# Designs tried in a protein design chat: VH-VL binders against StAR-related lipid transfer protein 5 (STARD5). Part 32

Target 1, 213 residues: StAR-related lipid transfer protein 5 (STARD5), of Bos taurus (Bovine) (a1a4m6)
Amino acid sequence: MDLATAAQVSEAVAEKMLQYRRDKSGWKICREGNGVSVSWRPSVEFPGNLYKGEGIVNGTPEQVWDCVKPLAGTLRAQWDENVNSFEIIESLTDTLLFSRTTTPSAVMKLISPRDFVDLILVRTYEDGTISSNAANVEHPSCPPNPAYVRGFNHPCGCFCEPLPGEPNKTSLVTFFQTDLSGYLPQSVVDSFFPRSMAGFYANLEKAVKKFFG
Below, E stands for the ipSAE of ESMFold2; O stands for the ipSAE of OpenDDE; V2 stands for 0.75 times the mean of E and O plus 0.25 times the DockQ between their complexes.

## First folded at step 16 (VH-VL; framework fv_tocilizumab)

Design c68 (from c62 with heavy chain G32S; at its last look DockQ between E and O 0.88; V2 from the best seeds 0.84)
Fold by OpenDDE, look of step 16:
Structure c68 (fold): chain C 213 residues (1-213), chain A 122 residues (1-122), chain B 107 residues (1-107)
Amino acid sequence: as target 1 above (213 residues)
Amino acid sequence: QVQLQESGPGLVRPSQTLSLTCTVSGYSISSSYSWSWVRQPPGRGLEWIGYIYYRGSTTYNPSLKSRVTMLRDTSKNQFSLRLSSVTAADTAVYYCARLQVTLYGTVYFDYWGQGSLVTVSS
Amino acid sequence: DIQMTQSPSSLSASVGDRVTITCRASQDISSYLNWYQQKPGKAPKLLIYRASSLESGVPSRFSGSGSGTDFTFTISSLQPEDIATYYCQQTYSTPYTFGQGTKVEIK
């Protein structure tokens, strides 16, 4: 996929993400604790759920972003338990790239390892917010691998938002709507994501402290 | 219902500039999508010329880039094609079309104009 | 540029026949391939997108398959109204390119 096409695709994804971020209706809280709230609503993109995570992370927006950013040499694979590997398949620009993410088995091996191929756009906003905007694409250099079940990310990502008057804190809002594919009971999927998201925030907090504290 | 309609001269002299306008109804060209031109010489296949993004940026076929200019008039909900230095090889039916880009990289033309024949002749 | 090669250039079949058209890309385009129908004097009409997805309102007798470089378009039961030229199109990268077309006629 060339830059012109990828740019349009990623713009559409980014717009979708903004819509999610701005839409305050229909969310149901499914998990709260340790300063993190996980909510969900039915996805309009596929027959599954859209999950929203909201939490304040101790660290500057830049520090938090450095931990979560989907770029080369990122720290994410070092602290995120749900990421086994993160590979950049192709970089079109500094902020637009194709990636492959692999995950370990989860939920007592009920969920076998998955891989995800995504187009990712990094966007910086005037207010200092930094976002990742990702969605599933196909890439010729990354065909399905029998060692992994190919999952599908519908528009997903995060917003690292500055907090007025709190320069050492970051409002982190995350959105996930992932089709894990395979033969999984919906109950397993529904229980997995809230826990996974909560864990993400907890581990991120530890990571920021470790790397920047 | 989205509708596209081409308009412009059907005859252009060699070395002159071909100019066409596409009028869109039922949808604002500044709201979304890319707006494209495709041509078809008589009895031949289809050639993509380029598109103008709903935000105004343009992308042209490299084979025509040096001669192609696409503009938009959001107030009239129109976008236009200019092709300079035309020759007989530019004789074709010119279509304007809406280009859909999905979240997952799928791109296709979902709505087309009826087409406008432009003949390049002395 | 990515070259799209269709086969055959033309075919004639009877009503009710299964019709198959192939399209080959000069490089791997994943599933980013569309099929269009163009009747005489008309604009192309989208039938299939993303190699196998049927456009809304298109009869189920039309289908597409394939990935990578080789793609197939099928009319399961040819109807009189299906007389047209069919084009494949890659939208993996610009410039978007079309196959040369396949003219379908009825015997």
Scores: ipSAE 0.899, ipTM 0.943, lowest interface PAE 0.5, mean pLDDT 96
Fold by ESMFold2, look of step 16:
Structure c68 (fold): chain C 213 residues (1-213), chain A 122 residues (1-122), chain B 107 residues (1-107)
Amino acid sequence: as target 1 above (213 residues)
Amino acid sequence: QVQLQESGPGLVRPSQTLSLTCTVSGYSISSSYSWSWVRQPPGRGLEWIGYIYYRGSTTYNPSLKSRVTMLRDTSKNQFSLRLSSVTAADTAVYYCARLQVTLYGTVYFDYWGQGSLVTVSS
Amino acid sequence: DIQMTQSPSSLSASVGDRVTITCRASQDISSYLNWYQQKPGKAPKLLIYRASSLESGVPSRFSGSGSGTDFTFTISSLQPEDIATYYCQQTYSTPYTFGQGTKVEIK
């Protein structure tokens, strides 16, 4: 994909992400506890759900971002139980790139390993918020691989937001809408994502403390 | 319903500038999509010329880039093509078309004008 | 530039026949390929996008397959209204290039 097309695609994805972040209506809470809220609504992108995670993480925005950023130098694969590997396939700019992410098996091997090929854009905002914005694409360097089921991310990512007056805390808002592909029981899928998202926040708290004290 | 219509001179002299306008109805060219020109020499295949993104940036076929300018007039809901220094090789039916680029990188033309023949001749 | 080569340049078939057109890209374009139909005196019309996805309102007798460099377009049972020239187009990278076309006629 050339830079002009990728810039257009990624800007559209980022605009969708901003719309999700600003829309306060239509969300149903499906899991809440330990300072984390997970809510959902039907996706407009595919026959599945859009999930929103909200939580405050003990760490500066820079520390939290280093743990979650989908960029070179990320700490993500070192702590995230759902990321087996993160590979940058091609960088168009320092903040616009193609990636391949692999996941381990999950739910006692009921969900076999997936790989995801995404176009990723990182944006910064005047208030210090940094967002990641991703959606699935194809890339010639990442054809289907029989070791994995190819999954498909619909517009997803996070907003890593400073909290006014609280420099050592970060508001992290995540959006997740993934077609795991293949045939899986709907009840397994519906229980997996909220639990996994809550676990992500718990593991992130531990990671920030481990890497930054 | 979205409709696109080409207009402009059907005859242009060699070395002059070919100018065409596409008038769009049923959708604002400033709201979304990219707005494109494609040409087809008589009895031949199709050649993409370029597009103007709804926010105003342009992308041109490199083979024509030195001679092509695209502009828009959002108040008239029109976008235009200028091709300078034309020769007989530029004789073609010129189509305007709406270009969709999805969130997933899929790209296609979903609406086309009826086409306008432009002949380059002395 | 990515060159697209269609085969055959023309064909003649009977109503009800299966028609197959191939398109080869000069480099790997993943599945970023479209198929258009152009009837005489008319603008092209999108039939298939992303190699295999059928545009809304297009009859199911039209189909596409392939990825990488080799792509196939099929009309499962040719109808009289399918007389047209068919073009493939890659959209992996600008310039978005078209094949030279395949003219389909009734025998």
Scores: ipSAE 0.751, ipTM 0.872, lowest interface PAE 0.9, mean pLDDT 92
ESMFold2 (binder alone), look of step 16: mean pLDDT 93; pTM 0.943

Design c69 (from c62 with heavy chain Q100R, light chain R24Q; at its last look DockQ between E and O 0.92; V2 from the best seeds 0.84)
Fold by OpenDDE, look of step 16:
Structure c69 (fold): chain C 213 residues (1-213), chain A 122 residues (1-122), chain B 107 residues (1-107)
Amino acid sequence: as target 1 above (213 residues)
Amino acid sequence: QVQLQESGPGLVRPSQTLSLTCTVSGYSISSGYSWSWVRQPPGRGLEWIGYIYYRGSTTYNPSLKSRVTMLRDTSKNQFSLRLSSVTAADTAVYYCARLRVTLYGTVYFDYWGQGSLVTVSS
Amino acid sequence: DIQMTQSPSSLSASVGDRVTITCQASQDISSYLNWYQQKPGKAPKLLIYRASSLESGVPSRFSGSGSGTDFTFTISSLQPEDIATYYCQQTYSTPYTFGQGTKVEIK
C-alpha cells in the first residue's frame, strides 16, 4: 500500500477514533477498580463489542506514551502480557506504519495465539494529546501464518491526554474492538477483554514506574 | 442520491489544454471521499488520471503528472481536470468518479459520471 | 506500476452458462481488487470490491475470489442483461490500474 492510500485509510481510522472519544452515550461499565474503568457498547463496525478503558496513569504523557507507542524500539513488548512480539512490517513515515502483533495463548489456552496486521497512525494534537490509531489491513509481506490465528482489529488505539495542573499524571483512554476470529464462545470473548484491559492499565502503571520512576 | 456530471469542450486542438469540470450533487465534495478522473480511449481500457482529496490534496498518475492539474471549487461543489499539451493520444471519454477509501484499505469507485468525449484534433 | 492481466479478452456464452474471468497482478496485491461492469455507452459500474465482496444491489449471480496475484470473477448463470465488458482493478497502490477488459457476449 502506497503512502497516498495509507494516508487516507489512516485518516479515516483516526476520525473514527475521535468519534468514539467524543461520544459519551451508550457506554455500560463492566469493570471498575484501581482507578480504571472499563465500559462497552455494541460496535457499529462488526457484530461485536467496542470496549473503552479510562484511567489515570502516574507518569507524564511522554512517559506513558513511551510505554505504549507502537513505534520502533517500543517498550510495550517488555511489559504488556498480551503482547509476545511487536514488529514493524513497513514504515511509510515516522508516524504511519504497518505492524504485526502476536499474542500468547490466553484464558487457560482457550484462546490460541493470535497475530494482528494493522496500519497505525500516530497523531499529536495541539493540546499535547498523543494518539495511536490502528485498524486491520492486509500486507503482502505478512500473510497468515498457521502458527497463529489471524485476528482483526477494527479501529482501535489510545489517547494519552495531559491533565491540567497535573504534569506527572496522564489520562489514558483506550478503545478496542477486536475480532479474535477462530472458534471461540462469545462468553469467553466477553469476559476476556474487560479483564485484559484492566490488566493492561495495571501493568502499564508498573512499567512507567519501572522505566521512569 | 449522489450524482456526478462532466462538462466541458468536446474538441481540443493539439498542444492546447483540455479542461473539464465535474459537478457533484447530493453530496458535498468538502465533506469526504476523494474525487477522481478516469479516461477511456475509444475502444480501449480504463486509465486512472488522479484524484483530489476532500481536504484538497492531490494525487496523480505518474504517467500524466507533469500535465495534470486538478482543482476544486467547494462553493460550486465542483472539481476540475486540466490536461496540458494534449495530443491525439489524449482523445478519450473522460469520467469523473467518487473514490471511496474504507477503514481497512479497500478502495473503489462507487459513483460515476456519464462521461464526456473529448477529441483532440486540428 | 502494477500490471493487471485479464483473461480472456472476449468470450461468448449462452444464457444460463457459467462464465469465468481471471485477472493476474504483476505483484501481490493481497485482496485489494475490484471488478467493474461496463455496458456500451455507459460508465463502469462496481460489482465486486475487496476481491469477493458484493456491492449493494448487485445480483448474487456475480462473485469474486482470489488473493495475492490471481483472481477470478464468476457469473454463475449468464443473463442477457450481462452483455458488457468487465474490468478488474487493483487499488493496492497508486497508480490504480485496470485490466484490459473482457468482452462478454451472448450466443
Scores: ipSAE 0.896, ipTM 0.941, lowest interface PAE 0.5, mean pLDDT 96
Fold by ESMFold2, look of step 16:
Parts: structure tokens; sequence; C-alpha cells
Structure c69 (fold): chain C 213 residues (1-213), chain A 122 residues (1-122), chain B 107 residues (1-107)
């Protein structure tokens, strides 16, 4: 995919992410605790669910971003239980790139390992917010691999937001809408994402302390 | 629904500039999509010329880039093609078309004009 | 530029026949390939996008398959209204290039 086409795709994905961030209605909380909430609603992109995570992380926005950024130099694979590997396949700019992410098996091996190929855009905003914005694409360097089930991300990512008056805290809003592919019972899917998202915030808190404390 | 229609001279002399306008109805050209030109020489295949993105940036086929300019007039909901220094090789049916680019990188032309034959001749 | 080569350049078949057209890309384009139909004197019409996805309103006798460099377009049972020239188009990278076309006629 060339830069001109990728810029259009990624801009559209980022606009979808802003729409999700701004829409207050239709969300149903499915997990809440430890300063984190996970909500869901039906996806408008595919027959599945859009999940939103919201929480405050003890760390500066820069520290939190270094742990979650889908860019070169990220710490993400060192602490995230759902990321076995993160590989940059091709960079079009410093903030627009193609990636391949692999995941471990999950739910007592009921969910076999997946790989994901995404186009990723990172944006910065005037208030210091940094967002990641991703959606699935194909890339010739990443054909289907029999070791993995190819999953498909619909517009997803995060908003890493400064918390006014609290420079050592960060508001992190996350969005996931992922087609895991294969035939999986709906009850397995519905339990996996909220649990995984709650665990993500807990592990992120520990990671920020480990790397920057 | 959405309609595109080409207009402009059907005959252009060599070395002159070919100018065509596409009038769009049923959708504002500044609200989305990319707005493209594609040409087809008689008895031959299709050649993509370029597009204007709804936010104003342009992308041109490298084979034509030195001679191509695309502009738009959002108040008239029109976009235009200017091709300079034409030769007989530029004789073709010229189509305007709307280019859709999905969130997942799928790209296609969903609406086309009827086409306008432009002949380059003495 | 990514070159697209169609085969055959023309064919004749009877009503009800299965028709197959192939398209080969000069490099791996994943599944970023479309098929268009163009009837005489008319603009092209999208039939299939992303190698195998059927556009809304297109009859199910049309289908596409393939990925990488080799792609196939099929009309399962040729109808009189299918007389046209068919083009593949890659959209992996600009310039978006078309095959040279396959003219389909009825004998």
Amino acid sequence: as target 1 above (213 residues)
Amino acid sequence: QVQLQESGPGLVRPSQTLSLTCTVSGYSISSGYSWSWVRQPPGRGLEWIGYIYYRGSTTYNPSLKSRVTMLRDTSKNQFSLRLSSVTAADTAVYYCARLRVTLYGTVYFDYWGQGSLVTVSS
Amino acid sequence: DIQMTQSPSSLSASVGDRVTITCQASQDISSYLNWYQQKPGKAPKLLIYRASSLESGVPSRFSGSGSGTDFTFTISSLQPEDIATYYCQQTYSTPYTFGQGTKVEIK
C-alpha cells in the first residue's frame, strides 16, 4: 500500500476513533473495579462488539505512552500478557506503519494463537493527548501463516490523555473490536475481552512502576 | 443519487492544453471520497490519471505527473483536469469517477461519468 | 508500476457456458484486485472488489478468486447480457493499473 492510500485509510480510522471517544450513549458496563471500567456496545463495523476501557494510570503521559505505543522502541511486548511479539513490517513515516502482532493461546488453550496485520497511525493533539489508531490490512510480507489463526482488528487503539492538574497521572481510554476468526463459542468471546482488558490496565500499572519507578 | 458528468471540448490541437470539467450531483465533493480521472484510448485499456482527495490534496499517475493539474471549485461542486502539451497519444475517452477507499484499504471506483471523447488532431 | 496481464484477450462462448478469465500481477498485491465490466459505449461497472467480494446488485453467477499474483474471474453460466469487456485492476499501490481487458462474445 503506498503512502497516499495509507494516509487516507489511516485518517478514516482515526476519525472513527474520535467518534467512539465522543459518543456517550449505548455503552453497557460489563466490568468495573480498581479504578477501571470496561464497557461494550454492538459494533457498527462488523457483527461483533466494540469494547471501551477507561482508567487512570499512575504515571506521566510520556511514561504510559512508552509502555503502550505501537511504534519502534515500545515496551509493550515486555509486559502485555496478550502480546507475544510486535513487529514493524514497514514504516511509511515515523507515525504511519504496518505491524504484525502475535498473541498467545488463551482460555485454557480454547483460543489458539492469533496474528494480526494492521495499518497504524499515531496522532498528537494540542492538549498533549496521543492516540493510536489501527485497523486490519493485508501486506505481502505477511501472508497467512499456518502457525496462527489470522485475526482482524476493526478500528481500535487508545487515547493517552494528560489529566489536568495531575502531571503524574494519565487517563487512558482504549477501544477494541476484534474478530478472532475461527469458530469460537460466543460465551468464550464475551468473557475473554472484558477480562483481558481489565488485566491490561492492572499489568500496565505494574509495568509503569517497573520501568520508571 | 450520485451522478458525475464530464464536459469540455472534444477536439484539441497538438501542443495545446486539454481541459475537462466534471460536475457532481447528489454528493458534495468536499465531504468525502477522492475525485478521479481515468482515460481509455480508442480500442485500448483504461489508464488512471489521478485524483483529488476531498480535503484537497492530489495524487497523479507518475507517467503523466509533469503535464497534469487537477483543481476543484467546491462552490459549483466541480473538479477539473488540465493536461498540457498534448499529442495524438492523448486521444481517449476521459471518465471522471468517484474513488472509494475503505477503512481496510479496499479501493475501487463506485460511480463513473458517461465519458467524453477528446481527439487530439491538427 | 505494477503490470497486470489478462488472459485471454478475447473469447467466444455459448449461452450457459462457464467462462474463466485470468489476471496476473507483476508483483504480490495480496488480494487488492478488482474486476470491472464494460459494455460497448458505457463506463466500466464494478463487479468484484478485493479479489472475491461481490458488489451489491451483481448477479451471483459472477465470482472471483486468488491472492498474491494470480487471480481468476468466472461467469458460471454465461448470459446474453454478459457480452462485454472485462478488466482487472490492482489497487495495492498507485498508479492503480488495469489489465488490458478480455472481450467476451457469444458464438
Scores: ipSAE 0.740, ipTM 0.884, lowest interface PAE 1.1, mean pLDDT 93
ESMFold2 (binder alone), look of step 16: mean pLDDT 93; pTM 0.940

Design c70 (from c62 with light chain Y92W; at its last look DockQ between E and O 0.91; V2 from the best seeds 0.84)
Fold by OpenDDE, look of step 16:
Structure c70 (fold): chain C 213 residues (1-213), chain A 122 residues (1-122), chain B 107 residues (1-107)
Amino acid sequence: as target 1 above (213 residues)
Amino acid sequence: QVQLQESGPGLVRPSQTLSLTCTVSGYSISSGYSWSWVRQPPGRGLEWIGYIYYRGSTTYNPSLKSRVTMLRDTSKNQFSLRLSSVTAADTAVYYCARLQVTLYGTVYFDYWGQGSLVTVSS
Amino acid sequence: DIQMTQSPSSLSASVGDRVTITCRASQDISSYLNWYQQKPGKAPKLLIYRASSLESGVPSRFSGSGSGTDFTFTISSLQPEDIATYYCQQTWSTPYTFGQGTKVEIK
């Protein structure tokens, strides 16, 4: 995919993400604890759910971003239990890239390992917010691998937002709407994501402390 | 309903500049999508010329890049094609079309104009 | 540039026949392939996008399949109104390129 096309795709994804971020209606809280709130609503992108995570992470926005950023040499694979590997398939620019993410088996092996191929845009906003904006694409260099079930990320990502007056804290908002594919009971999927998201925040907190504390 | 309509001279002399305008109705060209030109020589296949993004950036076919200029007039909801230094090889039906780019990288032309024949002749 | 090669260049079939057109890309384009129908004196019309997705309003007798480099377009039951030239198009990368077309006629 050429830069011009990828740019249009990623801009559309980023706009979608902003829409999610700005839309305060229809969210149902499904999990709360340890300063993290997970909500969901029906996705308009596929017959599944859109999940929103909201939490304050102890660390500067830059520190938090360094832990979650989907770039080469990132720390995420070191602390995120839901990420086995993160590979950059192709970098179009410093902020626009194709990636492959693999996940370990989960939920007592009910969910076999998945891989995801995404186009990711990193965007920085005037207020200091940094966001990742990702959605599923195909890439010739990354065909399906029988060792993994190919999952599909609908527009997803995160917003690392500065908190006014609190430079050592970051408001982290995450959005996930993932089709795990395969033959999975919906009940398993519905229970997996809230727990996974809560775990993400908990592990991120520990990671920031470990790497920057 | 989105509609596109090509307009411009049907005859251009060699070495001159071909100029066409596409008028869009039913959708603002500044609100989304990419707006493209495609041509078809008589009895031949289709050749993509380029597009102008709704935000104003342009992308051209490398084979024509040196001669192609695409502009837009948002006030008139029009976008245009200029092709300089034309030859007989540029004789074709010229189509304007809307280019869709989806969230997942799918790209296609969903709406087309009727086409305008431009003949290059002395 | 990515070259698209269609086969055959032309075909003639009877009403009700199954018609198959193939398109080959010079490199792997995943599923980023579209099919268009162009009737004489008319603009192309989108039929299939992303290799196998049917455009809204298009009859179900039209279908597409394939990925990578080899793609197939099928008319399950040819109708008189299907007389046209059909084009494949890759949109993996610019410049977007089309196949040379397949002219479909009825016997």
Scores: ipSAE 0.913, ipTM 0.949, lowest interface PAE 0.5, mean pLDDT 96
Fold by ESMFold2, look of step 16:
Structure c70 (fold): chain C 213 residues (1-213), chain A 122 residues (1-122), chain B 107 residues (1-107)
Amino acid sequence: as target 1 above (213 residues)
Amino acid sequence: QVQLQESGPGLVRPSQTLSLTCTVSGYSISSGYSWSWVRQPPGRGLEWIGYIYYRGSTTYNPSLKSRVTMLRDTSKNQFSLRLSSVTAADTAVYYCARLQVTLYGTVYFDYWGQGSLVTVSS
Amino acid sequence: DIQMTQSPSSLSASVGDRVTITCRASQDISSYLNWYQQKPGKAPKLLIYRASSLESGVPSRFSGSGSGTDFTFTISSLQPEDIATYYCQQTWSTPYTFGQGTKVEIK
């Protein structure tokens, strides 16, 4: 994929992410506690759900971003229990790249390992917010691998936002729209994502303390 | 009801500049999509020339890049092709077309003009 | 540039016949391939995108398959109105190159 085509693809994904972030209505809370809220709504992209996570993390925006960024030098795979590996397949710019992510088995092996191939764009905003914006693509260097079930991410990522007047805290808003593929009971899928998102925030809080103080 | 229509001279002398305009109705060229030119020499296949993205950037076929300029006039909802230093090899039917690029990387031309034959001859 | 090679360059078949056209890419393009129909004196018309997805309003006798470097386009039962030249086009990377075309005629 050439840079001009990838720029158009990734800009469309980033605009979807902004729409999700700005739309304050239509969300149903499905899990709340420990300073974290997980909400959902039906996806318009596929027959599944769009999930939103919201939480304040004790760490500077830069520290939190280093733990979650889908870029070279990320700490993500060191602490995120749902990420076995993160591999950059091809970089078009420092902030526009193709990646392959693998996941472990989950739910007592009911969910076998998945791999995901995504085009990723990172944006910065004038207020200091940094966003990641990803959606599935195909890439010739990443054909289906029989060791994994190929999953498909619909527009997803996060907004890592400074809190005015609170330099040591960060507002992290996450969006997940994932087709896990394969045969899975709907009840397993519907319980897995909210639980995993809540766990993500708890583990992120620990990771920021571990790596930065 | 998106429609594209090519206009411009049907004859051009060698070494001169070929100029064509595509007029778009039913959609604003500054609101989305990419706006492209494709040509077809008589009895031959199709060759992509380039496009203008709706925000204004251009991408050209490398084989033609040194001779191609594409511009737009958003007030008239038009985009244009200029091909300099033409020879008989540039004789072709020239099509304008709208290029769809989806957020999952799918790319195709969904609307085409009727085509305009341009003959390069002395 | 990614080269696209179609086979055959032309064919003649009877109404009702199954027609198959192949397209080979010079490198792996995943499924980023389209098929267009061009009738004499007309602009091309999109039939199939992403190797196998049928465009809205296109008759179901048209289909496509393949991934990687080898792709197939099929007309399951040739009709008189299908007389045209058919082109594949890769869209993995610019320049978006077309195959040389396959002219389909009725015997």
Scores: ipSAE 0.728, ipTM 0.879, lowest interface PAE 1.1, mean pLDDT 93
ESMFold2 (binder alone), look of step 16: mean pLDDT 93; pTM 0.944

Design c71 (from c62 with light chain R50K; at its last look DockQ between E and O 0.92; V2 from the best seeds 0.86)
Fold by OpenDDE, look of step 16:
Structure c71 (fold): chain C 213 residues (1-213), chain A 122 residues (1-122), chain B 107 residues (1-107)
Amino acid sequence: as target 1 above (213 residues)
Amino acid sequence: QVQLQESGPGLVRPSQTLSLTCTVSGYSISSGYSWSWVRQPPGRGLEWIGYIYYRGSTTYNPSLKSRVTMLRDTSKNQFSLRLSSVTAADTAVYYCARLQVTLYGTVYFDYWGQGSLVTVSS
Amino acid sequence: DIQMTQSPSSLSASVGDRVTITCRASQDISSYLNWYQQKPGKAPKLLIYKASSLESGVPSRFSGSGSGTDFTFTISSLQPEDIATYYCQQTYSTPYTFGQGTKVEIK
């Protein structure tokens, strides 16, 4: 995929993400604790759910971003238990890239390892917010691998938002709507994501403290 | 319902500039999508010329880039094609079309104009 | 540029016949391939996108398959109204390029 096409695709994804971020209606809380709230609503992109995570992370927006950013040499694979590997397949620009993410088996091996191929756009906003905006694409350099079930990310990502008056804290909002594919009971999928998201925030908190504390 | 309609001279002299306008109805060209030109020489296949993004940026076929200019007039809900230094090889039916780009990288032309024949002749 | 090679250039079949058209890309384009129908004197009409997705309103007798470099377009039961030239198009990268076309006629 060339830069011109990828740019349009990623821009559309970013706009979708902003729509999710701005839409305050229809969300149902499914998990709350330790300063993290996980909500969900039916996705309009596929017959599944869109999950929203909201939490305050101790750390500057830059520190938090450094832990979650989907760029080369990122810390994400070092602390995120749901990520085995993060590979950049192709970089079109400093902020636009194709990636492959692999995940370990989960839920007592009920969920076999998955891999995801995404186009990712990193966007910086005037207010200091940094976001990742990702969605599934196909890439010739990354065909399906029998060792993994190919999952599909619908528009997903995060917003690292500064908190006025709190320079050492970051509002982190995450959105996930992932088709794990394969033969999985919906009940397993529905229970997996809230726990996974809560764990993400907990582990991120620890990571920021470890790397920057 | 989205509709596109080409307009402009059907005859252009060699070395002159071909100029066409596409008028869009049923959708604002500033609200989304990319707006494209495709041509088809008589009895031949299709050639993509380029597009103008709804935000105004342009992308042209490298084979025509040096001669192609696409503009938009949002007030009239129109976008245009200019092709300079035309030759007989530029004789074709010119189509304007809406280009869809999905969240997952899928790209296709979903709406087309009826086409306008432009003949290059002295 | 990515070249699209379409085959055959033309074919004639009877009403009710299964018609198959192939398209080959000069490089791997994943599934980013579309099929268009163009009737005489008309603009192309989108039939299939993303190699196998049927455009809304298109009859189910039309289908597409393939990925990578080799793609197939199929009309399961040819109808008189299907007389047209069919084109494949890659949209993996600009410039977007089309196949040469396949003229489909009824015997």
Scores: ipSAE 0.909, ipTM 0.947, lowest interface PAE 0.5, mean pLDDT 96
Fold by ESMFold2, look of step 16:
Structure c71 (fold): chain C 213 residues (1-213), chain A 122 residues (1-122), chain B 107 residues (1-107)
Amino acid sequence: as target 1 above (213 residues)
Amino acid sequence: QVQLQESGPGLVRPSQTLSLTCTVSGYSISSGYSWSWVRQPPGRGLEWIGYIYYRGSTTYNPSLKSRVTMLRDTSKNQFSLRLSSVTAADTAVYYCARLQVTLYGTVYFDYWGQGSLVTVSS
Amino acid sequence: DIQMTQSPSSLSASVGDRVTITCRASQDISSYLNWYQQKPGKAPKLLIYKASSLESGVPSRFSGSGSGTDFTFTISSLQPEDIATYYCQQTYSTPYTFGQGTKVEIK
């Protein structure tokens, strides 16, 4: 994919993410606790759900971003139980790249390991918010691998937002709408994402302490 | 329903500039998509010329880039092709087309104009 | 530039026949490959995108397959209205290039 096409694709994905962030309607809370909420609504992209996570993380926006960023030097795979590896396949710019992410087996082996190939854009905003914006693409260097089920990410990512007056805290809003592929019971899928998103915030809190004190 | 229609002179002299306009109805060219020109010399295949992105940036076929300019007039919902220093080799049917770019990197032309034959002749 | 080579350049078949056209890319383009139909005197019409996805309103007798460098377009049962020239097109990278076309005629 050339830079001009990738810029257009990623801009459209980022605009979708911003629309999700700003739309307050239609969300149903499915998990709440410890200052974290997980909500869902039907996806407009595929016959599945769009999930939103919201939570406050004790750490500066820069520290939190270093733990979650889908860029070179990320700490993500060191602490996220649902990320086995994160690999940059090709960088078009410092903030626009192709990645491959692998996941471990989950739900007592019911969910086999997946890999995901995504085009990723990182944006910064005037208020200091940094967003990641990702969606599925194909890449010649990442053909299907029989060790994995190839998953499909619809527009997903996060908004890493400063809190006014709270420089040592960060508001992190996450969005996921992932087709895990394969023949999985819907009830397994519907329970997996909210649990994994809640666990993500708990593990992120620990990771920020571990890496930054 | 989206419709595209080419307009412009059917005859252009060598060394002149070929100018074509595509009028779009049913969608605002500043609201999305990319807006493209494709040409087909008589009895030959299709050649992509370039597109203008809805935000205004352009991408051109490198083989034509030194001679091509594309512009838009959003108030008339039109985009245009200018090809300079034409020769007989530029004789072709010129199509305008809407270029869809999906969230997942898939690209295709979903709506086409009917085409306009431009002959370059002395 | 990525070159697209179609085979055959032309063919003649009877109504009801299965027609197969191949397209080869000069490099790996994943599945970023489209098929267009162009009837005489008309603009091209999209039939298939992303190698195998059927555009809305296109009859199911049309299909596509392939990934990487080798792609196939099939008409399962040729109809009189399918007389046209068919083009593959890669859209992995600009310039977006077309095959030279395959002219399909009725015997």
Scores: ipSAE 0.760, ipTM 0.890, lowest interface PAE 0.9, mean pLDDT 93
ESMFold2 (binder alone), look of step 16: mean pLDDT 93; pTM 0.942

